# VH-VL binders against q9vpl3: the designs that were tried, part 26

Target 1, 224 residues: q9vpl3
Amino acid sequence: RGKINIQRPKAPHYERARVVAVTQPKYPELPKAKSCFKTRAERTQQQQENPYNEIIAREVRNWLDHSRLVAFFHLSSITADDIFRVRVQLHKQNLHLKSYGSKIIEQAVKNTRYEAIVPLFHSNHCIVFSPDPEKTAALLRIVRRVPQMVLLGGIVEETMLSRNQLVAYAQMPGLHAVQAQLVQTLSQAPGHLIQQLQAHQNSFVQVLDVHAKNQMNEETPKST

## First folded at step 10 (VH-VL)

Design D65
Fold by ESMFold2, look of step 11:
Structure D65 (fold): chain C 224 residues (1-224), chain A 121 residues (1-121), chain B 111 residues (1-111)
Amino acid sequence: as target 1 above (224 residues)
Amino acid sequence: QVELVQSGAEVKKPGESLKISCKGSGYSFTDYWIGWVRQAPGKGLEWMGIIWPEDSYTRYSPSFQGQVTISADKSISTAYLQWSSLKASDTAMYYCARDEGIYESYYFDYWGQGTLVTVSS
Amino acid sequence: DIALTQPASVSGSPGQSITISCTGTSSDVGGDNYVSWYQQHPGKAPKLMIYEVSNRPSGVSNRFSGSKSGNTASLTISGLQAEDEADYYCSSYTSSSTPYVFGGGTKLTVL
């Protein structure tokens, strides 16, 4: 609306000049200044996160050092109510459900025997810590209510166990000493066990064959 | 020794409410799931639902969702199955049973003696 | 929603071995799903005989064994005895919302 002055092209230039002048403060240097502040803010955040990350990594190391049971889970999409109720049930059994960032886990286990667990934390996950490995069965009964928690494996008495080994451990009744001995057996390499069993089988068959031949020799002389 | 003791037989009319009980003893009641299983006269077993007695978290079979209520009172180690309005088709034997399975394993290791519910005119 | 398929009845003579089948699909009995077996005498509650396909609970005779191949689970009773006469039910996991599905039951008669 307004009266357009077609006879004066300078008037449109004047109006365009006003628009350009009003928008000049939003020139590229404002983005550069914004980028500089963003960079300073990012540096400050990175500085603050580094100290927080080390504090949290120390917490994870403390949990690992004082937990005789550690269980690792993949965690798919789940409501906050469902996971909260499970956390409460676990807590009543001295089972502590925690979640930490992958970088924090990497910091916590770097240069330890547990460094191999880092790949487990590249996807959504959670961890359960407990000082009492006899609570493994209780853990696995409670988590049945959350199919979104998928067991990946764990650590029992400083020994890494696969998912199936941890479930088998949970089903074995016994005192602490017996459970520790079973964990040692479960952690042995299957290939070495197979080789030992095959060698023993061959030796056992050979002994039976010798005994059979000796018995036949004794019966042969008596056939006269 | 683990034992589940159920309430006695019931004779009811259609439309009446009913709550039957299952008391566990000889084990830590709040550490195990309790299930309810129905058996109509001369018929097989039907799973109705399970409960975690510590906080009363429940799961129902689709066939029974909204038709019965499973609950527990952990202070007296007792689980319950209840109807707000009985039907003649609810005539059956009802068992409670403890599930001792872990992770992806589901089975009932100890069963109650059963509660016969008869719903007739 | 669906009962696992069991024969309605089986019979055997004392001392024989018999096998009761429980057939489902890859969604229940098949795959990595566990199967359990229950014995029920007339007027009595069911009793767990086999869990996790092949495990015997304490107090169950080693005459009872369980196995699974493909979509079929089997309960085998060796050395058949008169007290084995009962109804037998298999049960399988299907999903997290329906973790128990029972078979229709098999009546075992000892001749």
Scores: ipSAE 0.772, ipTM 0.893, lowest interface PAE 0.9, mean pLDDT 80
Fold by ESMFold2, look of step 17:
Structure D65 (fold): chain C 224 residues (1-224), chain A 121 residues (1-121), chain B 111 residues (1-111)
Amino acid sequence: as target 1 above (224 residues)
Amino acid sequence: QVELVQSGAEVKKPGESLKISCKGSGYSFTDYWIGWVRQAPGKGLEWMGIIWPEDSYTRYSPSFQGQVTISADKSISTAYLQWSSLKASDTAMYYCARDEGIYESYYFDYWGQGTLVTVSS
Amino acid sequence: DIALTQPASVSGSPGQSITISCTGTSSDVGGDNYVSWYQQHPGKAPKLMIYEVSNRPSGVSNRFSGSKSGNTASLTISGLQAEDEADYYCSSYTSSSTPYVFGGGTKLTVL
């Protein structure tokens, strides 16, 4: 199942989470402590232990666990009107634009297979989540109107993809097309069926091998 | 099958207004960009602008900004190119075209048949 | 008006191969930008022949191929046929405000 009712009443909306990440107030330290001379470690520890940060980290984890498509972007300066219009267009395609602080992302993916994404969040960024991996092409058509969003890569069906691989995926037939092709080959003569099944099996092994190598060898540039 | 059907040829005088149309069929009209391209008699192709039909977001070529209006009516899968006051120099063939490009790729995969606009006298 | 340079005309005999060039700058053809090619017969709309430098749409003959080197993209037509006689236009991305810039066009004559 995975979901409990108490998660929902206070789950941050994208705009609210983004506002918190941007507008987190810089309170002065209290006089009873070393307010002006607190160490960098002490400030970081206080921020990490904030219970609001853990709630947001759980939200990110839930998005990652329930999204078959996740796309990562570097985000340059953009007007509130432009990002809002893009968010609406994405939402109409079941694509959910979110932004979170880098420490929240680190906390969310700690001890998961997705720890490799942490370096992508050293700069200003945003993330698009969707349960619908077939919407990758729609995402990339909409993003064309926003040069400030620079694609870094993504996750499709729990597989890490580079930028170029995600774009190539968007242009290829989906899982349903592969399933239809398999049904079609089963309707042919026995000798041809064996040849087609062997070719698909070899192709499938090659696709998995490419995915494994890309996940281990990927060093993406983080400049824009 | 993807098809773009444009309105018929127009003969106009300078100063008149005009709105020509481009109806898309055989695909999800609101999922693709539509561009407008001009071709003056005996000359090459010039991009005029593009529209995202779902919310009518437009981008114009700097050469045509303020000269024409691009719009769409998604309920009837139709894009429009409009002049408020035609000039003789607007005499040209006008094409609409669908852009299939993803991310950093920009190209027109399907074109309308064209609308000839003649502005004379 | 025209940002990409194409020869005004090229010609070839049936069965030959010809190449049409499209020269720009480092900010359009010469960058990491994609180039597309369009064929236009007299009185007809343009037809996409090549996209993303070298990809053929479905239904386009494998006699058409595209490539790019430096600031120059090339369309190569092998095994020339009479129906290849047409105008050919290249197009390149330049900027987000000008994502489509066309060449001036090349008239191909099949002798």
Scores: ipSAE 0.752, ipTM 0.881, lowest interface PAE 1.0, mean pLDDT 79
Fold by OpenDDE, fold request of step 14:
Structure D65 (fold): chain C 224 residues (1-224), chain A 121 residues (1-121), chain B 111 residues (1-111)
Amino acid sequence: as target 1 above (224 residues)
Amino acid sequence: QVELVQSGAEVKKPGESLKISCKGSGYSFTDYWIGWVRQAPGKGLEWMGIIWPEDSYTRYSPSFQGQVTISADKSISTAYLQWSSLKASDTAMYYCARDEGIYESYYFDYWGQGTLVTVSS
Amino acid sequence: DIALTQPASVSGSPGQSITISCTGTSSDVGGDNYVSWYQQHPGKAPKLMIYEVSNRPSGVSNRFSGSKSGNTASLTISGLQAEDEADYYCSSYTSSSTPYVFGGGTKLTVL
């Protein structure tokens, strides 16, 4: 009776070895944890190829193309409830508050006249759309309830306006002519817009002076 | 024409409750903030609070927080100021006013005629 | 606490120009352009005379003008008339939590 060498068990008989080999539970190889570190390039490519993102980007483009008023806001530590409440109030005025990711915005405005808005979307932001530029004042009244919504600027009648310019525009409901002139002036100076953003106070004062002068001229009865 | 009409003068005793009203007309009542301003006899103007009439969102001055309640009924274009328990120190003229300002600009362009509240034992 | 300081009283003769000052305690009071002025006759409600430092509402006389320098806003009344005798209050934006602050008021007497 051959001493069973416990330290070097004799290879099982060929038949037993076959049975053991077949009965060894093939534990599914734990899916090699694909290192979640998709290279930045792979992440960017996958995001570009997401059909969902394309659909949303088209939606954003549609809103931009059909809106005569677009306002951009930064959101600072705002609650979902506060956003909901303000959204409801805005909606009652036919103002549509939307939030989109920065990448979606980039995709939406790429190679369009709106490409300049991309730098505004580095943090939490929302956009308000309206077909009616006359609702600018209503918008700015409603957002008072939410100090966390900080106005950055907007687009009115396809013209990009700074924060101060948008406020000024909103304050001129009866002066369509003055508003038009302001928009024209702003459209002619695209290069100085950054410098004029700092000079916004002066331009606003000028617009107000013109408004005051126009009001004075309307009160002078033509002495026929 | 835009107009704010307030309820009539009130004479009350300390500890009594009071609700005064301000009715707006000539504009869309729900599209503007309504504020309340107190003026004690021989004293200046004091902001009390504001209300958004559409959903009755309110903001109070710290000095008046918990002392008064501002409310609105948009169906009848009316804002309210109320006390649960009046004090002698509440004797004052109370004005409602429409805020025309936008964003960070706050100013009242139309005012009610005022409601005199006298609290005397 | 942000406070607006006004002179207690100002006087002038008919036809003269007078100025009422409103000084904030902080440089941040009202931002650069958010000062309003109200006129109040005895026993009457306040009336808006100037908004956003220098703008006049419709129906307000061009004799009333507003300006601001530093932390001091000013209301100027030119061609003073007897009807201008009233109390004048300045107001300013301070913060989102306290958007309205009033000055102490100035009594204008026309001599």
Scores: ipSAE 0.870, ipTM 0.947, lowest interface PAE 0.5, mean pLDDT 87
Fold by ESMFold2, look of step 10:
Structure D65 (fold): chain C 224 residues (1-224), chain A 121 residues (1-121), chain B 111 residues (1-111)
Amino acid sequence: as target 1 above (224 residues)
Amino acid sequence: QVELVQSGAEVKKPGESLKISCKGSGYSFTDYWIGWVRQAPGKGLEWMGIIWPEDSYTRYSPSFQGQVTISADKSISTAYLQWSSLKASDTAMYYCARDEGIYESYYFDYWGQGTLVTVSS
Amino acid sequence: DIALTQPASVSGSPGQSITISCTGTSSDVGGDNYVSWYQQHPGKAPKLMIYEVSNRPSGVSNRFSGSKSGNTASLTISGLQAEDEADYYCSSYTSSSTPYVFGGGTKLTVL
């Protein structure tokens, strides 16, 4: 809610700029030879000193563990203002827009059922995390304003979904929303309890059957 | 029940300003796009623009860019269409409509009743 | 400006099936772009009949169906009834800056 800086130049990696920007030197050093030596030394030192990658990978793992909705996007070049406004709109819906390096993602999902997602991060990307899978439609309504975000697919309640499957999921009514609507109508109509319970029971069976079939079909695909 | 209620018919002279309204109810107003569509007498539908009411992000049809202003007041769940100087050619029916499409899908699922604007000398 | 082409009018007798076409280009109706259809009775607001080429919203009769082939989308009304007499508009996505382009409209007359 406080003041916001919108004058920054276009930078698709806004989140990671804080530490790197402070380390940049202001004067030219020795030509080429020193740069080459730093390249070799930096590679060796970074390989030996991997605590930054582990901290960030732990953050990604924590998001994956606590998110019932994860959506993957390819991200084309976009202004800092546009991505910031979208991040704010998503955040208001408990949707958290993040971007991580492919190595970080690989480390975070190592030895998990999600190792198959690593190839999705060979290009520019972003990820949206949320504990609220019913917010998938809200996510995809907001994303319409950013054609630079191209949906690749996602994970809903530990199930991998293709692009088309995620969009189809977004258009289904939520179980909790359907249950809450039924309870609300029953509490407002005390004289119809018996008849409404019979219709209510049929509605519950239909909703539960759809949910169970979605989970089974996506976990055990068969190409017959 | 989702409902969009528009302000009443207007009769104006060329050069006058006008602001018409569209109030949404029965749904979370800031979670959906709102569009404006024009229909001249006896003619077809023309998309004018859309707005995301939560932060007032707008997009205009090239045919209407600079000719109208689309705005919203989220505190009262109302979108607006505004002219600074009306022309006789602005005589038309104006509809607001909710767009529930996601990702690459764009369509208007609920429409207001329309506001007839008549501009004549 | 490229507009979607619809026939100006179509007519049919009660009980017949009729089809209204909506022709565009490979950049709007063609390819993978979605098309929607709206019904408008005189003096009333449009009503959504078909979205995403072939989906019916809740409360729309299964007599209405949508399809597309190449650069042409089609709305088919089976079992034509007097209440179906109205104007019908198609709409297509074209680009992120112009996500709605309407056809010119088709007046359906039930004989």
Scores: ipSAE 0.763, ipTM 0.885, lowest interface PAE 1.0, mean pLDDT 80

Design D65
Fold by ESMFold2, fold request of step 14:
Structure D65 (fold): chain C 224 residues (1-224), chain A 121 residues (1-121), chain B 111 residues (1-111)
Amino acid sequence: as target 1 above (224 residues)
Amino acid sequence: QVELVQSGAEVKKPGESLKISCKGSGYSFTDYWIGWVRQAPGKGLEWMGIIWPEDSYTRYSPSFQGQVTISADKSISTAYLQWSSLKASDTAMYYCARDEGIYESYYFDYWGQGTLVTVSS
Amino acid sequence: DIALTQPASVSGSPGQSITISCTGTSSDVGGDNYVSWYQQHPGKAPKLMIYEVSNRPSGVSNRFSGSKSGNTASLTISGLQAEDEADYYCSSYTSSSTPYVFGGGTKLTVL
């Protein structure tokens, strides 16, 4: 307010000071900061020493050992209802959405070839497990409805794949497509049948050989 | 072998309701997104919305939010587009289309034949 | 209100190569976003010709190719044939709210 009142001169500062001095404003008491500190300290101590973490880590190890497809996602802020609806859609495809603490993941993969995945779990995340690697495309179609789930990479048949490699895997022809191509080759004239079976058989061996070598050449996906 | 078959052409008056259909066959209907695309006479393509048929989760283009309803009946592999009150400006060709994209890829690989909707007095 | 810009028409003679452009912004075509192309003959539904910038679906002739540079995607048709005469639309992802934004379309005429 920049208003000047010539008719009504303002009272001397002393009169205003008297009113202020008599009526000291009360400001609200602040919440105790001690509660926040205790919560942080308690989480750290519980995570490091709790034997429950070892039980859960063994559960994660069991999922890793029995899943031919594992996909890792960064998870941004999302409502519980939205993530639940996605979990249901994934479950219908034999895809199992899970979340675990980073300490538990570290314990689960300790002394394994999968230790390199631990940095992926520094922030909010979720993991999808499945015995069905052919369901990778279905996973990635469903996840489109959840922009909060950002693909980081995965494991397919014990081979670590980057994000781009996992997406490429999802688009590869399935076993049925390869089998259909073989049937088409068998329908050719008799004079060349044996030669073409050997070529397609060699292609199958080549795919399996690449898979075996990829298990030996583990990839370490970086966080974005 | 993937096929999307839409319901036939419609002639309506302003204020009437309408529900058109899109039946998918030759693939697992509940495993793919279905989108609806409008094409006004002599105009280009305009995305209206997309549905996940398994649970009827929908997302609408901002231009069509609240203007139409997209739904699906997975038991008969059918998606729907409906208006509660048609306007003359709703006169257009309407296509349904399947989206094959995964992760961050969005494109329509198979399209229905289209349903012509004419709204006039 | 955001649309991709395409030329209204393009023409070429049989056997020639032509290019149709699709210009957007850094938030759609110019980003790390995918672009797709659709062919539409008169009275017919659109047909996917290119997805993910440069990939051809099975059954699409290798005469069709796609590319992207800066804020512009391009569809190139080599060995132009009479059957290529149609309208062509590009589409780009922009955001999770608007995963499909179409261009205005280009009428290709084969002379």
Scores: ipSAE 0.777, ipTM 0.891, lowest interface PAE 0.9, mean pLDDT 80
Fold by OpenDDE, look of step 10:
Structure D65 (fold): chain C 224 residues (1-224), chain A 121 residues (1-121), chain B 111 residues (1-111)
Amino acid sequence: as target 1 above (224 residues)
Amino acid sequence: QVELVQSGAEVKKPGESLKISCKGSGYSFTDYWIGWVRQAPGKGLEWMGIIWPEDSYTRYSPSFQGQVTISADKSISTAYLQWSSLKASDTAMYYCARDEGIYESYYFDYWGQGTLVTVSS
Amino acid sequence: DIALTQPASVSGSPGQSITISCTGTSSDVGGDNYVSWYQQHPGKAPKLMIYEVSNRPSGVSNRFSGSKSGNTASLTISGLQAEDEADYYCSSYTSSSTPYVFGGGTKLTVL
C-alpha cells in the first residue's frame, strides 16, 4: 500500500478534478479592503460636500458683495509673522486681509459674476477687502513692506482690473478732484479763446497800421 | 501744505555718535514711507533706506546696512537717521523725503531742506 | 550692480530744447513705468520733476516732459530758460535688494 504522500498529493483524475472544481465553495471575494486612504477624488468630493465649506464660501461671497475694493495677491514664501504684521497695518486702514482655500473660492464664486477670478487662486494667495475704493493707494503703499505679496489684480466698483489697471486707479485723483480740475479747465477755456481772438485782431490791426503808414509815406511828395 | 523740516547742520569728530531728525507736517505721517538720501560733496544722490513710520519697518540699501539706523517717532511725526560712530567719509548732505509711490513705483515728491554733516578731525 | 547712466553734462541756449538720457544696465532697471526725474539747484534740495516716466507733479512747468524707449528714459526740457540750469537726476525702481537707484546726475548749463 503506497504511502500517501500528503505533502505532494497526486493530481486527481481529470474527471474528479472537474467535480472538485465545481464543488469548491466559492468564497465571497474578500471585500477589497477599502484603502484607509481616501482617493484624491473621494477627498475632493468630501470637501465639496462639507457643510463647513459652504459656510465659508458664503462668507467669501458676502465679502465680495459688500466690498468696493478687492485686491488679489499671490504669496511667495511669506512667513506667518510677516503676514500678521501686514494684516495689522492693513486693518488700521480698514483693509481686511483674508486667505481662503482655492476650493472654497471656487465654490463661493461658482455661477456668480466673480467666476473669472478662479484662475488667480491656483497658488498661495490672499485677498484684501475694503468698503472704500479710495484706500487702494494706501493698500499698495502698505504691501510694499512685503515683497512676497505680489499683486495679481483686483475689483473696484464691481469692475475687474488687471494689476496695472489697479495701480493706475490708485494713482488717479479722486472723482471730486477730477471734477474740480475739469471745471477749472473749462472755466479757463473761454479766457484762452478770447485771448486768441484778440491776438489775431491785434495782429491784423498792426498789419493794417503798417500798411497805412507805408501808403502815407509813399504819398508824401519829396518836395524838391 | 506738505513739509519736511530737518535738523540743523552738524559738525562732528570721527568716532562720535549723531542723530539727525526730519519732521513731517501737512499730511498723515504714518501713511507714507520716508526715505533718506545721502549726497557727498560734489557727488550724486544715494539712496540709504526707507521707513514705514506706523510700525517703524525699515529697509536699507546694502551699502548702508549696519552703518546707520533709521527710526521714527510717529507721535511727533519725526523720522531719524543715526550713526553710532561717525567716519570722515560720512561727511555729506543728508535729505529726508516722502515717498509718494505705490507698490513698485518709488519716487520722492517732497524733500527736506537737507542736513549737512561734517566729520573732521 | 544695477546702475543708471546719465551724461555728465548737457548744454543749451535759451529757447532751445534739450534732452537728458538715463540708461539702465539691465532690463530690470527702469521697469516698465517707474522712472523719476529730479532737479537740483546748487545748495538746494532735489525737486521732483517727473514721475512714472512722463507724469508731472503739480506746479512743474509743462516745459518738462519725460519719455522712455527700451532701457533709456529721457527728460526733455523745451524752451530752455536760465532758471533751468541745475543738476538733474533720474531714478528707477529695481527688483533687487535696492528698490531705489539714482543716476549719476547731469549738469545742465544754459549758455
Scores: ipSAE 0.836, ipTM 0.924, lowest interface PAE 0.6, mean pLDDT 87

Design D66
Fold by OpenDDE, look of step 10:
Structure D66 (fold): chain C 224 residues (1-224), chain A 121 residues (1-121), chain B 111 residues (1-111)
Amino acid sequence: as target 1 above (224 residues)
Amino acid sequence: QVELVQSGAEVKKPGESLKISCKGSGYSFTDYWIGWVRQAPGKGLEWMGIIWPDDSYTRYSPSFQGQVTISADKSISTAYLQWSSLKASDTAMYYCARDEGIYESYYFDYWGQGTLVTVSS
Amino acid sequence: DIALTQPASVSGSPGQSITISCTGTSSDVGGDNYVSWYQQHPGKAPKLMIYEVSNRPSGVSNRFSGSKSGNTASLTISGLQAEDEADYYCSSYTSSSTPYVFGGGTKLTVL
């Protein structure tokens, strides 16, 4: 009885081969495990279709619409702990530090007056929101503790400001102080005008008196 | 009115510990940085460090890092400068000052009267 | 080492205008607009005279003015008075590990 060559089995008889071919379990092709790596395009599409992104975008819009102060920062290699610490400090001042993805920001500001801010969000960024523009100085004092937070610019009272302009704004005396100064200046103006008007009248009267005196002196006949 | 009042003059020996104080008044103490500046006799001003009093975040000059400790007690609006072991070279006038600057602007608008520390054997 | 260089001494007569210079040795010294000046009388604490190159705090005489050109900041005192005799220090922001740098100080003598 010939040793069955297990290394090169003789091809089965053609009838047996047919039966074997038909009876071979058709293993369902394992679904090609879609590589967990969604293509950039698929990721982008999924992000666009995510109802959650719409909700977040709406939140961002809400913050923008209700904030009188908005500051944009670039984050350079900052730790989560540092962010947390600065967030706490900011929160104590009613300053709200938020971080959003660039796509969310883009979606949030699309077709709005804020669309110009989109180029600021190409890297790691955070936004600070405040209802009070007078807190700009406080914000910039607190941010000093985190050199990794780089000021890019901001929005104050619906006006977009550069970095330098925002710093300059923060250095200005408070609106109330400026208003007070204006009121003081304006209150002094009428007094000065009255004085000037009176001065002219007084000078005119003096000139007339001098003229009258000169005429009287000319009419006194030299008694010879 | 904003005022910084420092503790009185100190005479110490080498190796002794010392803690001097700076009390702020007339402003929100937790909303401004407090700095310490050293002035050796007949010498110029040297920045030592700065502290955010609300959470005691501190930055030191490299020259003073590890040599001194800056701290604050916000409950009593007081900043501190302390040495664990004084040296003769620590003999100087020490000023605390409020930093009014924002972001990259660093300047002191109000100064304490200074604390003279004399370390002599 | 980041340093601000000041002249050791400057002198002037009453009524004259004098200028004290502060020169940064590194481009990292003196962010474009962050120079301050302090006046210190003997035995007294320093007093802020100028901040951010040219701004005067409240209570500082208009005789004091600040300017900057390149890496050199200048303090100008016009109408020099006897009371102006003091040490003057410049300070600047640096982008280094030391945000504060003081100049060496300038002794102003009113002759």
Scores: ipSAE 0.852, ipTM 0.932, lowest interface PAE 0.6, mean pLDDT 87
Fold by ESMFold2, look of step 10:
Structure D66 (fold): chain C 224 residues (1-224), chain A 121 residues (1-121), chain B 111 residues (1-111)
Amino acid sequence: as target 1 above (224 residues)
Amino acid sequence: QVELVQSGAEVKKPGESLKISCKGSGYSFTDYWIGWVRQAPGKGLEWMGIIWPDDSYTRYSPSFQGQVTISADKSISTAYLQWSSLKASDTAMYYCARDEGIYESYYFDYWGQGTLVTVSS
Amino acid sequence: DIALTQPASVSGSPGQSITISCTGTSSDVGGDNYVSWYQQHPGKAPKLMIYEVSNRPSGVSNRFSGSKSGNTASLTISGLQAEDEADYYCSSYTSSSTPYVFGGGTKLTVL
């Protein structure tokens, strides 16, 4: 049960996949949209009886393995129209809003470096995936219209970040150039997952070091 | 450089309609919130509402809900504030401003020069 | 709705430090909410001086600093200069339906 290609959930054409994601919930055939209104017990039973639980878990693993940005949110009660409108705006920025049952997340990350994220999914939630970590600020600007989405934290370049760390990451000047350089130096070999973790650790440390040494901080100081 | 350029001063009579504009340049117009702020002569600042220009999602201050319409035309990077029927109490300076905040942060980093609207006979 | 309280005026001599207060409630200034400060010279648009309680945008002198304690935010101007004479407004988040509330403004006079 290896890794899946980068574009596994791709529609026949990227332009059409972008339009489909903008105009309707992704995977309307999946129970995720209806899971927002089901009891916990119903979701657990459905997942055990659903012959496609492993297929959905593979989808989650594919997203996690091929997304350089993953953001986790607690999701309070929200109208279907409001969440759809936000999904559309996020998709235009290559940000992909998803929701999965907690048992599927647990199955997807079992025996992986991401097992630590399972507790985040004990409550109602949603996840945003993106190959573009430089879009973190755009994500957080769009999410402002949805107070029902409460940021819990995320993963950037395979490094787990707390809520405050992710917000600080989004605000760093020059981050795109630093990220591109570090990703290029570390991510070109087979065994991407291990090397991507190392690149993410180095990227965040390098950005913090650049930011700490940048005397322009007195013009845009950050809170502790 | 980020710039917000507003339409010129207006002198109107009560009952007339009016639409003033705010054109953004030097940045991706559809990626940032635009707000409108009112300042009556000699008075303080008062938030009227904000808009997400890409899909025109709009939020109004409770004090201004139903009093004005905020809109945008993203094809020309322009936001609008409009009245169906002006009244003398609408006499004020009106500013548009860009909001750069992320997540729980709300602040206006760039402001237009203001549009003075005078409503009198 | 919720009004942030600022002194109507403050004054100081060149070279002195002055502090402008902005007092609200636990639902705005006193919560985990951010506060911003704006300077407005007569006939001009407001200019952002401080965001997120204490952050200074590019181009704003390091003589301006912000802080918050309890339900009160403070803008401090050190080394007061004649050009600092202006109106100053604080602003705070309150709720998702009212993300901006302004204080009444403070007229700073440089003597």
Scores: ipSAE 0.747, ipTM 0.879, lowest interface PAE 1.0, mean pLDDT 80

